# VH-VL binders against Regulator of G protein signaling loco (loco): the designs that were tried, part 4

Target 1, 177 residues: Regulator of G protein signaling loco (loco), of Drosophila melanogaster (Fruit fly) (q9vcx1r247to423)
Amino acid sequence: AALECRVIVGYLGTIEMPKQISHSSKLQTVRSCIRKLRQEKRQPTIVLMCITPDSLSLQSSSGGVLATYSSARLNFVSSSSESENRFFGLVTSAVHNTQIEEEYEPSAGSAAAAGHISISHSCHVFVIDTKLIEHAQHLQRAHEFRLQCTRDPISNLCLEFPNNSEYVVNLVRSMYT

## First folded at step 3 (VH-VL)

Design g05 (framework fv_iratumumab)
Fold by ESMFold2-Fast, scan of step 3:
Structure g05 (fold): chain C 177 residues (1-177), chain A 125 residues (1-125), chain B 107 residues (1-107)
Amino acid sequence: as target 1 above (177 residues)
Amino acid sequence: QVQLQQWGAGLLKPSETLSLTCAVYGGSFSGYYWSWIRQPPGKGLEWIGDIYHSGSTNYNPSLKSRVTISVDTSKNQFSLKLNSVTAADTAVYYCARGGDTYDILTGYYSPFDYWGQGSLVTVSS
Amino acid sequence: DIQMTQSPTSLSASVGDRVTITCRASQGISSWLTWYQQKPEKAPKSLIYAASSLQSGVPSRFSGSGSGTDFTLTISSLQPEDFATYYCQQYNSYPLTFGQGTRLEIK
């Protein structure tokens, strides 16, 4: 429903992907990452995901910013294939420049050094579940006010309570497509 | 298979500090809450506190002024210190996974699902 | 703090009996209740979580029911290995609290 929101999610982890992957293999890779992190059976870390048209950020329960991804870094998002649709994976990209660029001087001869650019991809796996959200709210009593706020006074984002990952997946997909 | 092994103090004098350590084997330490629970002889169970791998703690208010729980993530260990002990602190002390652990496969919360063997701590003068 | 009260405090039963143990919370805890079994000189073992979900490896003769403040653990046909002390525990809010225990003794 909102283009901008905050949602409570469980974070399972991040898996580094091959530097270059075809679009046709992204879905299979995300599904593999979700399956792998689910099989590790670790308790999810409760984080607040803040979504705007321009960026996606993750905040800890104490309010510290854990990560921020501009919309340009959002590469792919997909939910798991399970019927409950609780898990999703988010692929982010980072650009690495391995060479120093030289200044171009038109009268000094044709010299220009182009950086070698490599792109890395990371798959971040999350879970959205009504039971997880309910429990997170009461366990984080020290931050109870923040979790109960319908709108954040600093970022002005509304707190949303989706039943599964589909709402977030559709919202994030709209940011990069 | 996840296994918890604990060790530490056995016999203490009043006013001393109780110190126990729990080591986790066969599973991931990170991403879970780790708890201490005690049981005085012939009595029921009392939750002491829990800790997350980040060092974030929750303590039973009745013990908060005397208790400290800490983690050593490099060794997959967590420890309990209880200051200023009295005879009322005589109990079997257990480490456990949870307090309130979300089961990622079922979507349910599974509190204390793995327990240490227990350590009898006796406080006598 | 949420107070958990079990009844009875102790009961005697024979193999094959149907046994019922109750637990009451001093305030609503939804379904956030776990039942534990503790045998002498051993750590507790979880039997039922979320009030009614059977823990893996636990025999089907154990069942749990209830929500809000009133909860029940039932053993449909008591076996020799079931003689133990049973505890309920709420995980709705901190501090986590246990009932005082119900000792199940052989008649």
Scores: ipSAE 0.012, ipTM 0.530, lowest interface PAE 8.7, mean pLDDT 80

Design g06 (from a2 with heavy chain S106D N107S P108S A109G T111Y S112P; framework fv_iratumumab)
Fold by ESMFold2-Fast, scan of step 3:
Structure g06 (fold): chain C 177 residues (1-177), chain A 126 residues (1-126), chain B 107 residues (1-107)
Amino acid sequence: as target 1 above (177 residues)
Amino acid sequence: QVQLQQWGAGLLKPSETLSLTCAVYGGSFSGYYWSWIRQPPGKGLEWIGDIYHSGSTNYNPSLKSRVTISVDTSKNQFSLKLNSVTAADTAVYYCARGGDTYEIFDSSGYYPFDYWGQGSLVTVSS
Amino acid sequence: DIQMTQSPTSLSASVGDRVTITCRASQGISSWLTWYQQKPEKAPKSLIYAASSLQSGVPSRFSGSGSGTDFTLTISSLQPEDFATYYCQQYNSYPLTFGQGTRLEIK
């Protein structure tokens, strides 16, 4: 049996993170990104997030792949600090070979500041629609995504329609540690 | 399996410097924050500070003027120095893996304080 | 600094009892809370992280719940080895802070 978890989430957008972000600042930066995109009041794009040991992908209801991030690109995940417990951010990294006219001494332990190698970080912000649980509307979404729900034997709830962002954060952590 | 072993001075006089070292075995030193935590006899836990393998540190403001944490990546060790000790610094000192940052994929994973050293009793007496 | 307050400070219980320990943060910490168990003369052991995630190797009778400012640790059926001191700890922001501890004693 292959390890694959699937969850329905709303996608709010992506923010490019500062290139020289401190390792200790990633949590604060994710929370700032969540606040910023939440304030834009955009309609979320409903996506299926597929989580496997090799990759995390976002799929449309038609099964089209919107984005795929290999496990090597997945950097950080954090929940919203808001009391609503609905939002989370996923940080992905990408390695670029850049032509650097000037170079700076790498900080101790930082590969990103070396020579022609540059690492960029993007924060992807997602939201859980808890109304799907509260109002029992998940069947329509399951039909749209051709999704077969997995019943949790303890709670008897569908794992693909989580009721809070911490569940998804813990799921991502469990897959990639 | 990951194991932390600590050693250092146990008996100190007021005004001396406390020095403890923690060595990491059985797992990756890189990619994690490494912390010092203390516990006075019969009391609760107090976080002292942490260090990333790069040498970047965070300190508890209550101790910041007296505390230094350092790493020796060639030996997979990190050390605590606490200057100008007083009787209030009498405690069991623990090293541990964990911190406030969370990097799942470019390191061995996210962990709050999941592995602890055996503890070192430091007694400060006149 | 974020202050963590545990209640009760001590609790007496019998084997087989359901035990509940609470922890309150002075400001919102989302789910960034860990529960630890400490037995006499030993280092603390992580039981639950991210408020509700069971640490590998920890018995399923332990569970955590809560978010924001109010958190609960529950032991569904107390065993003899569970008599210990329990601590909550936030990792939402520096400095990292612990609750004062709850001592679980034999009735």
Scores: ipSAE 0.000, ipTM 0.451, lowest interface PAE 15.8, mean pLDDT 79

Design g07 (from a2 with heavy chain S106G N107D P108S A109D T111Y; framework fv_iratumumab)
Fold by ESMFold2-Fast, scan of step 3:
Structure g07 (fold): chain C 177 residues (1-177), chain A 126 residues (1-126), chain B 107 residues (1-107)
Amino acid sequence: as target 1 above (177 residues)
Amino acid sequence: QVQLQQWGAGLLKPSETLSLTCAVYGGSFSGYYWSWIRQPPGKGLEWIGDIYHSGSTNYNPSLKSRVTISVDTSKNQFSLKLNSVTAADTAVYYCARGGDTYEIFGDSDYYSFDYWGQGSLVTVSS
Amino acid sequence: DIQMTQSPTSLSASVGDRVTITCRASQGISSWLTWYQQKPEKAPKSLIYAASSLQSGVPSRFSGSGSGTDFTLTISSLQPEDFATYYCQQYNSYPLTFGQGTRLEIK
């Protein structure tokens, strides 16, 4: 029942975060990534974001899985404070194991190097249309994604079509904390 | 600039199937809802249904048992089939761009029927 | 289904007149209403969307107002080319529904 939450969002793109550059917080980097992708002259890709305790996945209207991130790869999520609660960023981590291959032997007299582990971070940027709150506008997207709209009994808002990015950010945080 | 051109059907007998096609020129076919709307002589407008480029459809419940809308994305065309026609189906049929598309950046042009085909008169007579 | 009722069904007016046409929804539709103009033997032309937003290229003498169930189209100073039939349409709920139309004729 309550094991999976689904929301419709627009996907703007992904920026690989510089691993050699340290910021005081990931929030600053997410805000920078949102600003950069807002300047792109490309239409957002409408995706279904499926959130479970174990993973977050992005699906196309045809039902194809575009990306899946295990809970262990989810590092950070935040709204853009500058953008009227329309945008949010999701930071994922990936671990890469780099080893010296046999073909790259060390010079005679130098010690052999052990394997090296590096971590990369990617910032995925999404957008929500805060004007889209009426059920009829949701029905078309729900039909396209084979999704049933769920009305919140208290607010009477459709849960799959959030009216602000903070709702989605809090939803992600609640599933992984 | 976007232009819609439609063709098909004309004079039909009761019980036959109405078939119309609409082609989209000069603009993007993807990202919009494409509708069929009809108007009986001297009367108002009636929405028949719409289709998205993915093939997802919505139909007017009063016509749902008889209507099929399909899309050919390779040709930027969409088509209407209405079976079991009667004299009550006599009307000018229009294709149009618009409907309920998701407004991400506040561009609300998508919420109106902003481009229309020229119309096709379909007469059902015995 | 949401029923859209226009008032009046027809009216006669003179060039320069201020004209108002009303549209009432049987259920709340927020601001999800479009106004159209249709001349004889032609397809309708959209004038106003989201109840009050003027379509690009439409003269500023046209304006829309209202929310919920009661909506108004106003032509502030009627011109000869404005004599036509006007329709409202809701897009809050499927099926999309139109009003019955208001015929604006020369007095």
Scores: ipSAE 0.000, ipTM 0.467, lowest interface PAE 14.5, mean pLDDT 79

Design g08 (from a2 with heavy chain S106E N107G P108S A109E; framework fv_iratumumab)
Fold by ESMFold2-Fast, scan of step 3:
Structure g08 (fold): chain C 177 residues (1-177), chain A 126 residues (1-126), chain B 107 residues (1-107)
Amino acid sequence: as target 1 above (177 residues)
Amino acid sequence: QVQLQQWGAGLLKPSETLSLTCAVYGGSFSGYYWSWIRQPPGKGLEWIGDIYHSGSTNYNPSLKSRVTISVDTSKNQFSLKLNSVTAADTAVYYCARGGDTYEIFEGSEYTSFDYWGQGSLVTVSS
Amino acid sequence: DIQMTQSPTSLSASVGDRVTITCRASQGISSWLTWYQQKPEKAPKSLIYAASSLQSGVPSRFSGSGSGTDFTLTISSLQPEDFATYYCQQYNSYPLTFGQGTRLEIK
């Protein structure tokens, strides 16, 4: 059985990133995406984030799976700043293949042409609601997602409602390393 | 209303260290990046670097070997030191507030530099 | 570094005119652009952030548009106090960089 961590987070949106992202620009780009989506002043969509070694998925309280990302698609994750642990961004990669041509020649075996490959990046922005202190409010949200509020034995944080984004960021970072 | 006030030496000789301080009044010091920007006479604006209230810094690579930005959170002040100055460092120097705040997520606004100090002319000559 | 290029470098206009200033980034910067106004011997003032959002207290005659690499600042009906130098600035990547400026002069 795979390890499964479940956390309730707010989802702010997704921004498509430049395809040529250098190692020095990833952190700055994530922080820029966080700032842009916060500026939109849109109410976050409450989602359940399910993290396993092989995948990260987002689920609505009605039971719908909104998105699933394999660990191979996870490129980068970081908080909004070193001193603020409420917001984080997750960068995913998607590989796009163009048409693959296959030509038939009477004197040749099976023939195929290689297609072009391009990679796109998207930054998904989330928020941890650190204002929820009352256990009853945590239980109410957990009940909507059919969860039992539990604590991680190592970190002593409520898995459904972590105190900060660093816990989630570290879990995600461990998936693609 | 937020106000930035700056001060420091105006006349320097080549090889000396430039030192300027900026004080923040009327608003929160925490939650923002605090920047230094300069403008040589008749030229455009050049970003020098920024600092967060935690002391974390970012510097323009063109100046990184000579620049230090520091913060004094007890006084709501931040300072610029630029060593080994030359005539090319003659400019008006500005402090400014940048970034965003997280305390008011629903109403937060993001700006690059929304409040500026009055500017300090620094002249480097023999 | 991301190079910011403004056009024109200077223009002359009359009160009541519609004025347009353009800024082009050497790389995609999404919407991470601020427009500033600067008068002689004064610090710059922020007008527009995130390419199109009006800074609090700025008159509605100022507007911004664009995304990616091409951006525009428009003054719909020029007023006497609008004669100044205007700068664009990207904040997508460090180091932060500014355009060379556009000087708006009276007729």
Scores: ipSAE 0.000, ipTM 0.476, lowest interface PAE 11.1, mean pLDDT 80

Design g09 (framework fv_iratumumab)
Fold by ESMFold2-Fast, scan of step 3:
Structure g09 (fold): chain C 177 residues (1-177), chain A 125 residues (1-125), chain B 107 residues (1-107)
Amino acid sequence: as target 1 above (177 residues)
Amino acid sequence: QVQLQQWGAGLLKPSETLSLTCAVYGGSFSGYYWSWIRQPPGKGLEWIGDIYHSGSTNYNPSLKSRVTISVDTSKNQFSLKLNSVTAADTAVYYCARGGDTYEIFGNDYTSFDYWGQGSLVTVSS
Amino acid sequence: DIQMTQSPTSLSASVGDRVTITCRASQGISSWLTWYQQKPEKAPKSLIYAASSLQSGVPSRFSGSGSGTDFTLTISSLQPEDFATYYCQQYNSYPLTFGQGTRLEIK
């Protein structure tokens, strides 16, 4: 029995972040991403967010896996503001290995390859709201995707998570700290 | 404060295309659905469709084959075209701002909080 | 499509009366219903959203209640400016649909 937390969230979208982001500007960048995607006013995609000690995955309402992120790829998480806990942004990272060939000069006679590592960051924006969950359940007539309590096999405690974004943000943050 | 102003064709013959435009002043055009709603004389309200600033649309299935809603984000305007009109399309047409979909889930905002002044469209031969 | 049915279709009342108008949805809509007031030759004005939340600037004599399929708009003490047609509207699902209207007339 694995320790697992499942929460229904609304997914608003993903924005690629600038490659060079200081730690001090990450919060402002996430808030900008949240504002931008809120302004898009697209209907949120209802997803089940499954959180384990090792990973975070997103599943569609039909059960298909949309994305999986190992805990090592979770870089930063923050809510939209201190006074409002409905929206949060999750920053994921991906490491890309590239090879760059040096310019070939016919008179000089050689090409060379150099390896480079680049990192991309993406901000995924979500909303948690009791009314959103109520509405999603009304439309789908299912309780399968509700927040679940998982019994920890060592301590034998049943862990239950409140249905609010602050708790989820703190839980996700703890996975990569 | 937000204001909606609308204009366009008033008198049409059967088979012609109805065209109306709505301009948004005093508020953000982005981040809202913009709707068209009509009301035949002495009758109730019928939702026609809505558009988001990206151009994404939703239409009433009863009108979908005849209706097109478009947006011009550079002018903060959106427009309604309804082709093949008949006498049954005679109505006052309103543009309106749709409520924030996230506010429906979070803050329980009204679905239509600002309305244009209305345009009477009469279809007669 | 979700059909919205209002009752009565018209009623007559006097200033000071308590007035109730009902709206029934053909399917469950939770609390996702708005009430509108429309005066002759004017656009509708929203009064109540989410079935029971009073719109800013609307007098406290207006109130809404209900959930699921049955909803009520109440005017606790009718004023002269309240004579108008009232509409309910669901925003639970597309297409958005309105009731047929209730015309409130002076006795």
Scores: ipSAE 0.000, ipTM 0.469, lowest interface PAE 11.8, mean pLDDT 77

Design g10 (framework fv_iratumumab)
Fold by ESMFold2-Fast, scan of step 3:
Structure g10 (fold): chain C 177 residues (1-177), chain A 123 residues (1-123), chain B 107 residues (1-107)
Amino acid sequence: as target 1 above (177 residues)
Amino acid sequence: QVQLQQWGAGLLKPSETLSLTCAVYGGSFSGYYWSWIRQPPGKGLEWIGDIYHSGSTNYNPSLKSRVTISVDTSKNQFSLKLNSVTAADTAVYYCARGGDTYEIFGTDYFDYWGQGSLVTVSS
Amino acid sequence: DIQMTQSPTSLSASVGDRVTITCRASQGISSWLTWYQQKPEKAPKSLIYAASSLQSGVPSRFSGSGSGTDFTLTISSLQPEDFATYYCQQYNSYPLTFGQGTRLEIK
């Protein structure tokens, strides 16, 4: 079977992150995004988060795909605090290229448009449902995934998630304990 | 404020096991990937592997069969063991901090380094 | 593995000079590149991360640019303490890899 981690989460929203952000300040920025969305007191949207080696997708309760992020776009993940491990933020990146405008008319001394590469970051905020029944269902899903380790049939080695997806899986699993 | 201090055996004979330990002071141990990097005399840098406070490890494929990195969270320490050493393992070994809490992009750049330990393998 | 190649392998310069060192990745690494400075018998020191972000405490004469596969480190006005070996490193994917180094010598 294909390697997959599924978890039911509440989605609170997405905040576009500042363009000028220090790599070392990502944690604090994620915490600020979590706090801001929590303070809005909106009802979370219940979604199924599916994590595979290639992507992370969010699906509605009816199975419709709401969003998909390739593993290469997964940039950072962190919980809201060390003392209350219910909320987490997921940062995704997107690279935007400004195309260079070519002048087809040869002009002596004409100026060429400069090309720019910019990176944008978005922080998506989620909450784990802590009610007893739903918490038990979430724990069971994580446990069943661990017991169904995908193995290479020839070498009998356990197949693992690529690094980007592994960090998200590890955070999510840690929030169940 | 964050400081890494390392120690361990400096002189080894071929076939022995290299053992080094790194202790972290002045900052959080949890939430970061902790790496070992080596540098043979007069040559460049080679990444050996990293470990998270949970014990999860990543190793350079070129060394994976001989390397073990372990963590002692109660002491804020992590350790490197390299089995079956040869003269090619002679190098200065560094511990370093990389990444922030749950960096999804993989191990980050190295912002704090230990002082380095010269390991010489000679018969 | 992603191979990192630096150019030149060594260069000589005088105090006050503008110095440029280049680094090329064998495949795209976006902006996930760090520049390090290493002085004899000392551990490397990070100068620039994410290709162009200056580390706190590092003088503003150091700057980085580039994305994808081609990157540059520039020292706008070389100072005596800048003579060292410089390394680039990618952190886009495992295993983490470094360039072979560029040795900056007094002319």
Scores: ipSAE 0.006, ipTM 0.464, lowest interface PAE 13.9, mean pLDDT 76

Design g11 (framework fv_iratumumab)
Fold by ESMFold2-Fast, scan of step 3:
Structure g11 (fold): chain C 177 residues (1-177), chain A 122 residues (1-122), chain B 107 residues (1-107)
Amino acid sequence: as target 1 above (177 residues)
Amino acid sequence: QVQLQQWGAGLLKPSETLSLTCAVYGGSFSGYYWSWIRQPPGKGLEWIGDIYHSGSTNYNPSLKSRVTISVDTSKNQFSLKLNSVTAADTAVYYCARGGDTYEIFGEYFDYWGQGSLVTVSS
Amino acid sequence: DIQMTQSPTSLSASVGDRVTITCRASQGISSWLTWYQQKPEKAPKSLIYAASSLQSGVPSRFSGSGSGTDFTLTISSLQPEDFATYYCQQYNSYPLTFGQGTRLEIK
């Protein structure tokens, strides 16, 4: 196979984030989402997370696809804390285009926007567990897993992964202890 | 084809407030971060801050106590105010659009205003 | 803050030369680096984003490479219009930071 990272994680849920968020507020929002979903104390849903340069998909244990996000939609990823890094949040984005029919031209001239573009963000919360890690390691070895990746010696990131998938792979791998 | 046009400022005295405005034409104002960047004479580029159409802002910590960026979505404009200026604030000031809205950790600048020279002298 | 250091601070070259400019980050920034070209009294123009992706409309003689902390901008065959100052910028972390610039001058 081409470049692919496969990992078993527990899925806790998804929270829609505030419509307008700054890059500096994403970390605080992700940690708030993790806290909220942990407080709900639901059993995590076991999912296989498959990450490629082009996409991230979540699959059920039966192999059904639960969700797919293109790499361009992977907006932010962070763990809950340095001291307890079992939980992480993944922020995905979606673009909503509304075309506005404008019958009236502005009398003072700027180009009117032909449409309105808004961005929504969703925070998906996952957990790793010692038993899930051991199971994932055995599954990775049982299945032919091929990650063609040259790692940067300083950042320890996959140099061949383009775009935002690299951040997700890096975080997930850093959580295996 | 997006164009940014900026105006304001010029010659200021120490302690005054710098004010610049940037207007966006030819593209959507919503869905992007809009930045101010400055360049002192003979020096490099310094990021000042950015704003989203909602009014949410990020500021360079070195300038945070003196800087305010605001937005007027009805006019597709955003503005910079920098308080208590000194000679060190003499620079060309640029407005710019943050590029891909899907970048995880910030933005590169794909469209720039023409620049406004601000000189602070007594 | 992530410090961006460019080398050289200036260089002289002739039309047709292969020119290399480097940029070093004080910590790992993955591929989140943009290269800009700035001509006197003009706003900067983006050339390359995500370390190696060519901006639309930019000539193919420009290329970028590198990841982590060490990055390179290459001009494969220098043209008269390429004499300018070049800046790198990281967008891995706030605050966004730029290199000090490399001035490319006619030999």
Scores: ipSAE 0.006, ipTM 0.462, lowest interface PAE 15.5, mean pLDDT 77

Design g12 (framework fv_iratumumab)
Fold by ESMFold2-Fast, scan of step 3:
Structure g12 (fold): chain C 177 residues (1-177), chain A 125 residues (1-125), chain B 107 residues (1-107)
Amino acid sequence: as target 1 above (177 residues)
Amino acid sequence: QVQLQQWGAGLLKPSETLSLTCAVYGGSFSGYYWSWIRQPPGKGLEWIGDIYHSGSTNYNPSLKSRVTISVDTSKNQFSLKLNSVTAADTAVYYCARGGDTYEIFSGDYYGMDVWGQGSLVTVSS
Amino acid sequence: DIQMTQSPTSLSASVGDRVTITCRASQGISSWLTWYQQKPEKAPKSLIYAASSLQSGVPSRFSGSGSGTDFTLTISSLQPEDFATYYCQQYNSYPLTFGQGTRLEIK
């Protein structure tokens, strides 16, 4: 019933990104991460990607949750290139505050304790599973390997997401053609 | 339709470098991986490596220290060089269209579907 | 490396026979297996990809089945041109590896 998109993708791995990165270098870094993980030449791990307005989760074939990222952590998404749209990278952010673990309370007249907050970025690399879809046609399971999104019952058009989840949904939709 | 023609040295001495070239006719060179496979007399097939039109290569780990595959996109050709040959390198060498599992999601093939005629390379003293 | 083992290593059959050749992978390869036919002094010809999908132009008497580690190539009614050596090959991970071959001989 809830707004949701589900798609089976191949997962190649995750690379931590540089701490300081501009918008233009973020695209180049994602493409570099895709190239590096693709060059490892191992078969991707098949996962179900479930996207909702609240989160993006990765699930195993048995339904176990492998990872969950809140929509607010979805920072950037891009394909490997404009001419080759089978691979994409998803950048997630995480907030770190190393000094929140210290129970320091400054007294009146002493130097203030300064909190240190940093944000890390991880690039997760995926491939659209075109060859598995072809194989699944022999197993009569092809529909389970395609993008499935909540649709308006009248227009039969996919419904839009109200936040960062829409960026991921839009990219995946563009790759299924 | 698509045809592969190969050529190169047939008789080598131990320690020399094996060099073979494969030319692609009648179809697109870009968008595919191009492989080298060998077969010693009376034995089975062994994958050597592959290359994409961009120059990206994959090598069998058993041969990686001795093998180089290169591409000439202007001529639709790719070439194999194998250094420091021994009698164990005596084989028929084939070029073929097809390669790495990673490219299976971007290619229109699931194996090696077009093959060259083969080149017999003999290494003897 | 993934090892591919074929059985039998050789087989004798007559025209019209149903022939089966098997291939076993040392670890799971899903359905990522190709079957090849090789005649003497010729390059291999691909017959079946993704374990069960027939290559264009290959006669329908050839079929493949299996997944995971155990695979079978079947020729439903053997023809004179089918006497050859058959190889399986995995493409689940590199290096790409072939079976040792099964030689199909005239009885």
Scores: ipSAE 0.000, ipTM 0.460, lowest interface PAE 12.5, mean pLDDT 79

